VHH binders against o75319. Designs and how they scored, part 9

Target 1, 181 residues: o75319
Amino acid sequence: GNHIPERWKDYLPVGQRMPGTRFIAFKVPLQKSFEKKLAPEECFSPLDLFNKIREQNEELGLIIDLTYTQRYYKPEDLPETVPYLKIFTVGHQVPDDETIFKFKHAVNGFLKENKDNDKLIGVHCTHGLNRTGYLICRYLIDVEGVRPDDAIELFNRCRGHCLERQNYIEDLQNGPIRKNW

## First folded at step 1 (VHH)

Design na10 (framework vhh_h_nbbcii10_fgla)
Fold by ESMFold2-Fast, scan of step 1:
Structure na10 (fold): chain B 181 residues (1-181), chain A 127 residues (1-127)
Amino acid sequence: as target 1 above (181 residues)
Amino acid sequence: QVQLVESGGGLVQPGGSLRLSCAASGFTFSYDSSYALGWFRQAPGQGLEAVAAISGSGGSTYYADSVKGRFTISRDNSKNTLYLQMNSLRAEDTAVYYCAADYSPLYTFEPAEYDYWGQGTLVTVSS
């Protein structure tokens, strides 16, 4: 449908690149059909996403869409030159190991293929916060060896919003490292 | 106009049962409906929690761990109505219950992804 996701307007559209990484997080872009319910300054279409990233002097090389729906925008609304990967994740619960491994595999593959450029991995769920922040931090902790508190602080600062879900934060801080590659 | 209207809430004794109904108007349930439907609840002083969801086709259902084995979600496309059968009710089930519809054949437990919401119906399980 054409209804704006709950609390979507409360979040910054696009964060900053996370220094020392290839990650940038954002909330879900909304196709043009949603703009009837938005003020001009609230619009955030796929085109607006790419314009905002260019304004930061950055370039997207991959989009990972973590939403459990395809109603907000279509992959066809994205430039043909930017790969799009859909990983269906349900909210409220910590992503399962299969989802975590799919995410890690996609990130590792991108980095290996893009070692000679500085293109970014764009990650989003509905708000670009809980599922997005969890999977990015999980990658940094498990693969890059970053301390959990440092990963969370880096994500929060660069996204401009703090991870809200206590079960996600608890799993990142005290949960097991998922070492399956 | 798209509208979801809940009914069936009220006061019930611990161990009792209630059936909630959600009548949809402005759109039609069908055999190949692209609308996934769910029930969400909000207890006093707490956030919104997913209770149960049913796919657009009705072929898949999901339940929160707190209600598995006690609650049953179902849909009647001929009556354009979603149901939640609640058995073995506990004080912890006291909440405002919301019906929600997502224009997607795939259900989700994420409230932010649902398009249409009812006004809610209060369920109070007496102490």
Scores: ipSAE 0.000, ipTM 0.157, lowest interface PAE 16.8, mean pLDDT 85

Design na11 (framework vhh_h_nbbcii10_fgla)
Fold by OpenDDE, second read of step 2:
Structure na11 (fold): chain B 181 residues (1-181), chain A 125 residues (1-125)
Amino acid sequence: as target 1 above (181 residues)
Amino acid sequence: QVQLVESGGGLVQPGGSLRLSCAASGFTFSYDSSYALGWFRQAPGQGLEAVAAISGSGGSTYYADSVKGRFTISRDNSKNTLYLQMNSLRAEDTAVYYCAKEGYSYLPTDAFDYWGQGTLVTVSS
């Protein structure tokens, strides 16, 4: 259905580019059918996403959708020039190794093919916070060698909201490194 | 085209040290190169074994349990070369050692896409 995700309105629609990375996190954009249930200022469509990114003088080069549903928007709602990747990620639990692996490969593939530009990797789940933050931080920790607390702090600061789920935070801080291969 | 050329193999006594090099061409080592580089080995009559790997940024490394504490993987971006420092070598380390590079795409893959020809390491008294 077209029900607004729980607490979706509580989060900033788009974060800031994470310095030193190509990542930007945002909450799930909602297709036009959801607008009837939102105040104009609450609306955040795929089009709005791109407008907001442009306002930051940035450009999206890839969208990674971590939601576990396809009801929020369609890939067809996105510009053809921006690749869309769906990685079904269950909420509330730490993403499994396969999910982490998929995410890493997508990011690495993008970086490999986009060395000649500065386009961003847009990542979102429902709120663009917990699943999104975990996987981005997991990447920074496992691939970039960033200290877990630094990764978390960086994400939180740039997203404008802090990771909320303790199991995610604990896994990032104390969990094992996941192999990239 | 990506090319990997291993060197540094040879005969060494148990307890000895050896450093393998992998000269890479066709791509440039950089901080943004998020693809993994790795060393593999194949002993006589055995299958291919992952020995060590390093992330593209160099921030993360992996070692097989059998070589932890003895082997060190590193890279030099200025030379576009991958290294494997092997210390405290054992007879069971005898193998052909291969350098490999991951080829990433938007889809996950379990394979390294680029391989060298290998260099033989023989540990014997």
Scores: ipSAE 0.017, ipTM 0.285, lowest interface PAE 7.4, mean pLDDT 90
Fold by ESMFold2-Fast, scan of step 1:
Structure na11 (fold): chain B 181 residues (1-181), chain A 125 residues (1-125)
Amino acid sequence: as target 1 above (181 residues)
Amino acid sequence: QVQLVESGGGLVQPGGSLRLSCAASGFTFSYDSSYALGWFRQAPGQGLEAVAAISGSGGSTYYADSVKGRFTISRDNSKNTLYLQMNSLRAEDTAVYYCAKEGYSYLPTDAFDYWGQGTLVTVSS
């Protein structure tokens, strides 16, 4: 029910926009029912997410939720003007090709439909770090031709935390390019 | 406290079938159905491998490529039990199988952190 994700408080709620891209990464927002166990300055609800994005003079146009759960918040907790996409990802393994393909198609579709604005694609898992960082970096490497180490450095710097899962880092640096577009 | 108890493992011949069960306590599927559940395995001398997972609603399932078409994950909220139906078993499926609940990550993993004790599956002739 109301248990805060372990180590969730250890992470910055929202990173910075990744320069040269439409991506911004953040940790999972927690609906109001979780706030009993949080100090006011620790709260990060869906409303808090949108306030923090606005404080950076940015605007969300899409949220991609990579968690394998719906218990932290519901799509109904988000403004109806912002599309929400759920891509279920298991956090232990490197995401499979089907998951990578779904992510790439969602990003490509958003970019095509949002040529006339500068709205961001918000991506999160539980901590906004491993699954989130992997899929964003995988997109930059495979689709935009960014060098793996440059993609990882850019994500780490803008998120404010470094990718922690060694198998994810290894796949980004040395794994095959997934050509699906 | 959250507890997961696996059962149903044993010795089986190649091509045979087994059904693993995972009985949950400390939470209920009916009230906590938003929690994802999964099966992981570890073969002798190998690392941990995700086998199958099912979302809290049961609307999404994941299978490792090595088991797709042979294994089926399911959950029974009325019995507070997770199942793994294993068909067409191969020697390579020999492993200790662990039931896992999505919880709160205590390690550099943010998916599954509550684990059962495991049940051994041996596939040999």
Scores: ipSAE 0.231, ipTM 0.589, lowest interface PAE 4.9, mean pLDDT 86

Design na12 (framework vhh_h_nbbcii10_fgla)
Fold by ESMFold2-Fast, scan of step 1:
Structure na12 (fold): chain B 181 residues (1-181), chain A 127 residues (1-127)
Amino acid sequence: as target 1 above (181 residues)
Amino acid sequence: QVQLVESGGGLVQPGGSLRLSCAASGFTFSYDSSYALGWFRQAPGQGLEAVAAISGSGGSTYYADSVKGRFTISRDNSKNTLYLQMNSLRAEDTAVYYCAAPSYIEYGSTWAEYDYWGQGTLVTVSS
């Protein structure tokens, strides 16, 4: 069998839409092969993801997968109607400028193409917390002009869990704004 | 494909020693200087605690304050094996010990981004 990511069960499957934005964050969905290691109430498949988003009266228009692996689920496990974008990120260090710019470009492109609807950008890494929270907050700070502490607080409240990595928090609060994205 | 198998756990008296081993298959140990491999533990009724981590070259190590000076992490890259030498064991060291690695393409954070875990080995420190 397949190993469940460590502490994956400790996190809420999906957060709430971040008010004033098109973002919603969640932990990585796990394909059916992982369900033998999970109680029924712990299951969070790609299908479960879409059911939970629908239960919030929201609709996904894009999934951005920040994991550096494809072992948890495949794009083919998602509805054909929802675009999937892979941005490979390593979990040790603050994402590099190229990764930040790719994320910003993807978000801006989605927003431009979806001006006439209210569909959400779903963002996840393994836990939907550190890399996910960093890139969403970085976008809000650099592009939307949100104050760092406000961006972090908004993410934490809506995700239902606080950013855990001190180096990510430090970069968001005191690091440089990434321009020319 | 990636598998980690722990061994060496058991019952030991306070003040005793144990050596845990973790045999890795399905990937090759890295020689870079980033923290790639670690030991974690979960005591009864407690959360998961990072115990020790070691870089690919073996040149950099991390230890939790609770075990520093008593435990030594080491690795043998030629055998794809990670070790934890545990000395001066205390009752509070009683836990299931897990060997952990990032996925073969996901690298180097201290613990939250580890993808591959062993089944665990029980260490009981009791008189």
Scores: ipSAE 0.000, ipTM 0.126, lowest interface PAE 12.4, mean pLDDT 82

Design na13 (framework vhh_h_nbbcii10_fgla)
Fold by ESMFold2-Fast, scan of step 1:
Structure na13 (fold): chain B 181 residues (1-181), chain A 126 residues (1-126)
Amino acid sequence: as target 1 above (181 residues)
Amino acid sequence: QVQLVESGGGLVQPGGSLRLSCAASGFTFSYDSSYALGWFRQAPGQGLEAVAAISGSGGSTYYADSVKGRFTISRDNSKNTLYLQMNSLRAEDTAVYYCAAGLEYTYSRPDEYDYWGQGTLVTVSS
């Protein structure tokens, strides 16, 4: 199981902070056991993630890991000062209401506890695109009242890649608002 | 300890049908299963090709364009078994067929599958 995820090299490691929000999206970091399969310039370890965030003059306050595996890196590979939350999501399926609720609850909790700073919520799946983009956009639409097309455009621009899964896009544009209270 | 064991391979004539089974042990299929289940094949002298996949919830399926309308993937949670029903078989379907289980559902991405069976040979020939 130490194979590089398919198409992982095709995606930018880290996007830009989404303006007006506390979100930043990235692809899954790969622990050192994967580095023998990568050129030095292709490496994107947990350490590399934090270096790239710092290069943007940003600071992570929370990582939400949406992958359905623990194969790529371990929470112990992250700085002790940054909370890590695992939300297991299956790829290709629109996340269920319970998963959407867990994501919204984690984001709301972080924002309430971090009112006096500008730390970011880092969100990733394998490519940092489909599951990641869906849940961030779902939060913006349902909680912040952003129009679906505006949320998708903002995510695509800041991530540097467009959402690829048509079922995810369709649910964001035409699906029901998930009310989690 | 996750193990997958394929069965049902053999020799069949063009236009025939065959059903492959994959018996899983060390984990249990459920409606909220954390496993993505799929079938891959490798023809003589060719690379590994995704054939079909079914989500851990069972609500979504994938089929390669080469098999759409001919093959059907299904699972029986009570028997902890994955199936591939192959109809209208062609000589080009000749391959070793592998069952795979992954913690991440990626359809055609074999490197996202964590557990693999040993394979079962399907030969389509007159």
Scores: ipSAE 0.006, ipTM 0.224, lowest interface PAE 9.7, mean pLDDT 85

Design na14 (framework vhh_h_nbbcii10_fgla)
Fold by ESMFold2-Fast, scan of step 1:
Order: sequence, then C-alpha cells, then structure tokens
Structure na14 (fold): chain B 181 residues (1-181), chain A 126 residues (1-126)
Amino acid sequence: as target 1 above (181 residues)
Amino acid sequence: QVQLVESGGGLVQPGGSLRLSCAASGFTFSYDSSYALGWFRQAPGQGLEAVAAISGSGGSTYYADSVKGRFTISRDNSKNTLYLQMNSLRAEDTAVYYCAASYDFYGSTLEDYDYWGQGTLVTVSS
C-alpha cells in the first residue's frame, strides 16, 4: 500500500454545493490500499465520496481530478455512470493558461450537455483546497463575471476551509482575466 | 518503507553557507521510480513552505523567490542523496528544513509529497 498524503486527515472530506453554481469540492478519495493506515471514521474511499454526496441530496455528473499523480485511486474505482477527467495540475505556482483553458472547456462542455438536469461537477486536488479553489474561482471570475472576493468567500464558506496560498489569492484578486475558454 | 534522513543543519552566521543532505532508502533515484524530491521549511510560527524542488528526471527545478540565486538543489543518483546548497544565509532563513519525496510526481506541489524527513534545524544568528 501507499502512504497517506501529508495533512490529508486535517481536511473535511466533502464541502457543500456552491450556491448558484454546479460546483462541489472535496479532498482526494483514497483507494482500498490506504485503509490499513486509517481508522474506520477516517476512511474516504470513492464509495464514501458518493455516499456523502447522496447524503446532501446531490448527484455527481463529472469528477475533475487535479492531482499530479495517479497513486490515490484509479478511474475504475469510481462508479461507471460518472465521467472522470484528469487534468494534471502542478501545485505551488499559479496554474498556467493551458491548464486554466482545459478546466474551463471541461466545465463549459459539462454545463452545455447537462442543462436538463442538476448534476454537480466535483473538483478535487489532494486536499480539495488550493488548486481546486483557484480553478473554481478563476472560472467564476473569468466566465461568470463574479467579483474575485465574492468568489473566494463563496468557495471558502462552502469548502469549510480557506484558500491559503497567497500567490493564488493575489492572482485571483489582481491578475488578468484569461479569455481562453 | 521509504525513509529520508537529513543532515547538515546547524548554527551559522549571516552571510555564511550550509549544505543540507537527504539520504533516501526504500526507493532508487531513477526514472523507474518517478520520485520527485523537494526541500521545504517551517519558520517559527509559520506554515510549511516550498524552498526548492527537483523533478524525478532532474530536468526541472523550482526555487522560491526568496532563495533564488542563493540556494541550489541537486541530486546524486549514484549516492541516492538530495542536496540543498545554501549560500549568503540570512536571519530569515532560520527554520526547520525538511526533505520530501513524492511518487509518480513532477513539480513542486507540497500537498502531493508523501514522504517526509524528520527535519533539520538551521539557525542563522548574528
């Protein structure tokens, strides 16, 4: 088996749906091989993810995985009914324009194809916080015209944890709008 | 079974130099392992921050703006060891320095580093 990512236990597994959007953020689910390092109440498998979404009376229609690794779980660990998209996103640096474009394109495509339902776009990195929060907020600012501070506040409240990377926050607040969607 | 063992920390005067080493066991420094390696630090009262990172291939490096031009990260695959050469040290470089490894990863994502050394204290005092 694999070792638990650092600080993974410190974060709430799943946030709330972000009102007015189709987004829900969560930390990375961990496949069965990680369970030997976890107490039963600490487990957060792909199955646990879907159970927690159902408990909120929500349904996932897409998962976007922003981790730069495939060690945490495999797409085949997810229900076959939910599409999975991998966008390898390097942390610490503000995501590049290509990564931002891929994310926006995926979200826009999902919304166009799912106009007749209320299914959610689930987004995660390792902790479901920095890369996840940046790309969701960047989408809301650039595509939906949300004010930066409002997007950040909405994400923080619904995720249950605040974006902490200052370079990400500064780019969201003061950076250029990326018209690459 | 991955272990990282750090050495080279200590007390140094401002303007001085230190070289930190991180000896790895339980994996090899090769393309086959896909391990990325980094140095992180935690100053008193602050969170962990990335200092420098080097990709599994050695083809990509990252440096925090505060250390660019002063610190150099390198790896010696024959010795299975990661290094951080620290020059022109400043009081604000005082921190516990950690080496970290991530399997099947490229770049400097703190959140995706899976294995951490015990840390080594670097004190820069005037």
Scores: ipSAE 0.014, ipTM 0.260, lowest interface PAE 7.6, mean pLDDT 85

Design na15 (framework vhh_h_nbbcii10_fgla)
Fold by ESMFold2-Fast, scan of step 1:
Formats: structure tokens, C-alpha cells, sequence
Structure na15 (fold): chain B 181 residues (1-181), chain A 125 residues (1-125)
């Protein structure tokens, strides 16, 4: 069916911008067909996403969608002025090197083309937590030279929820640096 | 002009096998193997579901939980063709299957940029 994701209601819709970076994380927006299953205060459509970002005095320049499905919303539900990138990731496993490279390349390209503005890179998976937090932290560690524990703490604080998946945390803390450039 | 054309669909009994093919034109796998390729399906009255994906090199593959262990995605760059080997087919695998191509090295990678017209797979006794 057209069921809302497991535990989706348990998470804040949008985190805060991660200071010193261009990243902001959020849970997957749900298109209008899900509204009948949600109270008005639980709704988080693509429109609601952009309203919440503006309420923080921020502006999105790119959305990176890490879900393995297109059932929650479609790119056409987003403003045409905001680029959308889909990177299919499976929820259980640590993302592979090719996926990590794809994410890093997209981020680096955005930053190069957006030197003269302060627009954000919005990243989400289903809950905006495990896959989202892993790839953002992996970028900060491998590209920006941030200490693993500092990257994780920064993400957790700004998202408002802690990374839950122990294999992801273990890989970030003790795994190899992926030099994919 | 990039085009993808699916073939190999048809009627098969539960427990049977089918091999789907997707022929690409407008780019070549031997020269443009950086393109990531995938299979999606749409069952009657349902939305699109991602089934499987394979990287440009073939070194990384992804499968939906519903098909993992039964389906195998592969590519033959010399034939400019993507394949989906479907084993142990079930009634719930009945759907139109689409192949899609994503340009991973482009600055803006949209959700799979190029789509085929689809091929129908019916699993029925």
C-alpha cells in the first residue's frame, strides 16, 4: 500500500543547518496522497519542507534523495528551481565506495558552482538519520578532515536525533578513509 | 538521442524464470560505462518500485528486499545491453518492467534520466 514509513512520525521533520557546512538534514517529505493518514500537524509535504527551511532563514540549492523508492514523493512535487539528485541506497548496509564517491562528487560540484551564495544542500533518506548522517559525516571526515566523533556529534545535535545504526557509527569511527577523488 | 528498449517479457508459471534485456542506443556501454543502470517495475494499480541497479563498472549492485536472492542484474558493455535474470518467479512479480539510465558523472544527477517503454511480465498458472 500507500502506508507511511515505519516510525516516520517519531522524527523531527527538519534539522538545523550544520554550522561551518552547507548541509541540512530532514526526513522524507510525503506527497498529498498520504495526507488522509496524518493529522494536520503531522503533515510534511514537499511544500512544508520549503516553508520550514524559509522559517529558519535558509534556502535550499540542492536536494539529495537517498531513498531506494519513488513512492513517497516525486521530483515534480519540488520547485523547478531546486535541483534534485537521486542516489539509490539500501537501508541496512553501509553505503559502498561507489555510492560514497557519487555523494562526494555531487557535494563538491555544488560547492564549486555556489561559491557566491549561501544556499544549502538538503540530504534525506526515509528518516533523515542513518544513511543521511552516514554520508554527511563520511564527507566531513574524508574531505574536510573533521574528526569522526566531532562530525557525529555535530550531525546528532543539528538533526535533533542520534545516529542509531551501530555498524554505520563503527565504520565512521574506525573504518578506512575513502579517497574517491 | 538516448533510448532504452526492453524485451524478454511474457507469461510464465510460478517458480519459472525469465531474462529481461534492455538495449541502449545514443550512448555505448564500452565508451560510456560510467552510466548507472537499473530496473524498475509497476504492478497493476501500484506505484513504481525500484527492483535492481548496477554501477557503470558492474562492481556494485543493489536489490530490493522483495527480489534479493532471486533476481540478478548484469550488463554486457560489448553488446550495449542491460539484463535482469529473474528466477523463482511469484504472482506478485507480475508488473511492467522498465529499464532506466542515470548519468553518475554529471553535475546534476536527476532521478534516472532515461527510461524505456516497459515490458510486461505476467506470472500466472
Amino acid sequence: as target 1 above (181 residues)
Amino acid sequence: QVQLVESGGGLVQPGGSLRLSCAASGFTFSYDSSYALGWFRQAPGQGLEAVAAISGSGGSTYYADSVKGRFTISRDNSKNTLYLQMNSLRAEDTAVYYCAADEPYGYLWSAYDYWGQGTLVTVSS
Scores: ipSAE 0.000, ipTM 0.145, lowest interface PAE 15.9, mean pLDDT 82

Design na16 (framework vhh_h_nbbcii10_fgla)
Fold by ESMFold2-Fast, scan of step 1:
Structure na16 (fold): chain B 181 residues (1-181), chain A 125 residues (1-125)
Amino acid sequence: as target 1 above (181 residues)
Amino acid sequence: QVQLVESGGGLVQPGGSLRLSCAASGFTFSYDSSYALGWFRQAPGQGLEAVAAISGSGGSTYYADSVKGRFTISRDNSKNTLYLQMNSLRAEDTAVYYCATGYTIYDSSGPMDVWGQGTLVTVSS
């Protein structure tokens, strides 16, 4: 339905590009049917997302949607030129190894195909924080060899909000590196 | 001020059924789907496991793979009550069952606001 996700208004719509990477994180855009429940300054539609990224002098080349639902917006609400990938993840628990593999494969494929440009990989869950931050940090740690605390600090600073779920933080800091797929 | 009270737990044989209830006290369930409700469990020596969740409208549900096809979650906002119908119970379902609110299960990234007291379910012959 048309009900705003809990705590969605508490988060900044879009973070900043994570320096040294192609990642940018944001909260879920809400299609026009949600605007009746929002003040003008609270609106964050798919169009608003692209406007805010353009205002940062950046351009999206891929959107990875980590939500478990399609109720917030439809892929058809996005520009036809921007690829959209859905990876269904449930909030609350650390993403499983298959989900982590799918995310890494998508990122690696995008980077290989986009060597001649500087387009960004946009990643979101509902709040653009825990599942989003976990998968981005997991990629940086496992693939790029970034130290866990450095990856987490970089994400927190650029998103403008700190990862909140202790189980996600614990897995990033002390969990196994997922290299064998 | 806010309290969730679980009931319906007990001893049951493998293959049996139980219906758990969670009644809210001190607040009214929102008809707004901003509030999700869920059931979690903790077996002896294990961490908390999410079992099932339902959106505020009741239109969307989540189930852990271990319980899909056996458990059914439902809610009655007019009665401020959440239910978990548990069928085909197995020894592995033995746990303390908790209900929680103030958490968007499918899409949450924040901490949970409220946990209930828990109700013990023992599946044994």
Scores: ipSAE 0.000, ipTM 0.175, lowest interface PAE 11.4, mean pLDDT 82

Design na2 (framework vhh_h_nbbcii10_fgla)
Fold by ESMFold2-Fast, scan of step 1:
Structure na2 (fold): chain B 181 residues (1-181), chain A 125 residues (1-125)
Amino acid sequence: as target 1 above (181 residues)
Amino acid sequence: QVQLVESGGGLVQPGGSLRLSCAASGFTFSYDSSYALGWFRQAPGQGLEAVAAISGSGGSTYYADSVKGRFTISRDNSKNTLYLQMNSLRAEDTAVYYCAAGPYTLYESSEYDYWGQGTLVTVSS
């Protein structure tokens, strides 16, 4: 079915690039079949995503899709020039170590391959907030040595919305550093 | 093509009962399935609320606090059908009830891949 995700309209479509990083976070784009349930100003298709990124004078080099579904849009809806990576991540639960390591590996690989450009890693789940914010912050803490509170504040400010899940926040602040990738 | 079709909705008096059915086609229910199956509802002017869910494996179930003790979720794998037995119905249970299927998401409606068209339940004297 083409039900709009609960609370999806409550969130800004795209955040800002997180300064000092290659990350930009956004909510899930919705393919054309969802547009009949949306006002024109509420539409956020894959095309709209790329238009909004360009409006910020940025360019996507990778999309990491953290949703546990493929119903919202298809990889074929994206430009061929932008790699797409699916990491099936369960909501509500802190992502497991395998998921964290897979995310870190993808980010490290992108950065190694893209040393000579300034292209961004776009990360999204359904709202571009909890799973997205967790994995980005986890990377900053574990790989880049950022203090947990600083990583969370940076994400919240740039996304325009605060991480909502207390179990995710608590794991970031007090959980073990996962250094295997 | 995956399709979910609800049935069993209608008008019922407070304190009454209804049994909703959801017939699935295009995939099969199995003990080994990672698919979560659930019932969601939307009352007029309100957002979508998870009512009850059952995992595709292990038999884990979820019930919203508002329906716990009154509603029972069950499945018949041989009929590829999900059920919601609703007892002691209240006026606030009035809503369109949706059947949904998705992988390993008992609580999060946004991650359910397949949705039925909905069936209206009206609880009124």
Scores: ipSAE 0.014, ipTM 0.333, lowest interface PAE 7.2, mean pLDDT 86

Design na3 (framework vhh_h_nbbcii10_fgla)
Fold by ESMFold2-Fast, scan of step 1:
Structure na3 (fold): chain B 181 residues (1-181), chain A 125 residues (1-125)
Amino acid sequence: as target 1 above (181 residues)
Amino acid sequence: QVQLVESGGGLVQPGGSLRLSCAASGFTFSYDSSYALGWFRQAPGQGLEAVAAISGSGGSTYYADSVKGRFTISRDNSKNTLYLQMNSLRAEDTAVYYCAADLGYWSTPSEYDYWGQGTLVTVSS
């Protein structure tokens, strides 16, 4: 189908790099078939994503797609030089440990293989906010030892929108630390 | 107009099995469908919980940790029907079960476009 996700237009396409990390968050890019339903200023294709990252003097080295659908764009729409990882997530409940560990494993693997460059890990869900913000903050808290409120504030500031789901915020602030494996 | 109608709920003893069905009308499943479908439940005195979800293509499934290995979600696009096979039922599985559809506007269960009326599952001796 070719329906634009609800409220997708309400969110900034791409946030800023989160200082001190390799993360950048954005909303889901929409392939060319969606552009007939969008004004030129509203278009945000995979190509537009890479152009906007470049305009910030940054470079993507990995995309992690957290959406539960494959309809918005295909991996083939991305440059062949940028790895793509799909982690199917459903947003009502806090992601399970398997999902969290898969995300951490992908991030740790990228960082190990990219020690000699400054390429970014791009993370998105539909709006680039709740699932995206949760997993990035969960990584910062569990792996990098960042205080929960500091992680949330950093994400909110850099994304340009605040995390909206109270159960996600509650888990980040008061939930248990998840160990890798 | 889109409608979802659940069936298959009832009373069952611990260790038993039930199969829930959700008949969809007003839209058509297809093999290239972007529609995500899911099951949610609400136990007495508790909030809504995601139980299982299946992608439009059927290539990806999600299960809550509490039901993994016991419940199986499936879909039949030719019959426009979603199923939840529930095995090894526990008293804690007692809840009203809801079918929900994401017709490409949302990608999270709590943001699904359409909901059924719910079907009660009671697990007790």
Scores: ipSAE 0.000, ipTM 0.293, lowest interface PAE 11.0, mean pLDDT 84

Design na4 (framework vhh_h_nbbcii10_fgla)
Fold by ESMFold2-Fast, scan of step 1:
Structure na4 (fold): chain B 181 residues (1-181), chain A 127 residues (1-127)
Amino acid sequence: as target 1 above (181 residues)
Amino acid sequence: QVQLVESGGGLVQPGGSLRLSCAASGFTFSYDSSYALGWFRQAPGQGLEAVAAISGSGGSTYYADSVKGRFTISRDNSKNTLYLQMNSLRAEDTAVYYCAAKTYYSGDFLPSEYDYWGQGTLVTVSS
């Protein structure tokens, strides 16, 4: 089955870099086999992703893929120069502590190894919104000490779409801080 | 080249237990695998129904209401094998059991979403 994800066309392909951070969020790129189901202006392949980031005068140093599938694109579809990390997350549920820890560890490791450059951490789920926004905001809150409402507002503004899932928003605003980072 | 092969079916009395196995080849069960795996059954004269499913990471499972508390789905990534432990079997559990795999996790357990299917193994629950 090679269907376009539900509502995928409703979202902007790539957000803006989140100022004061190394994060940029985007929706899942779709490999060439999906292009038969898309108008030319709707295409967003791995190549299109890198072109759009370059158009913003930014450069990716890491991609973190939060989708629960590998059918949309393969790591082999990405440039060899950009590391790829898969963290399987199920939609609708707040990610568990182990998932949050894996995300924080990957981000911290990237930042430590990239002190001498300004390369970005690209994060995506299917729509680049709920799971993506949750984990980025959770990192900012727990590790960087950002106020929850400020983290959410920053993500929403830069992504160009607001976090939609109330359980994610509720956990960010009122949930426990996870100190395993 | 993807193949799923079921085994472990047979005749059992009501209240008994069986463990079904599904050996996969042509892809690997790992924590990196996107393959969602499930068990479906088809009783005589009935359509296919979902029984249990497990995500590629193993982090989430589904059970049909009729089997909750009696059946347990599990997998062994090192052996590339999916299991269904069936306890407290009832006559209504009599069916051909199929294992199936899909490369896309939608959260839905519809037969039409599964890309690969085993040949089936018969489970008969009768006194």
Scores: ipSAE 0.000, ipTM 0.115, lowest interface PAE 17.5, mean pLDDT 84

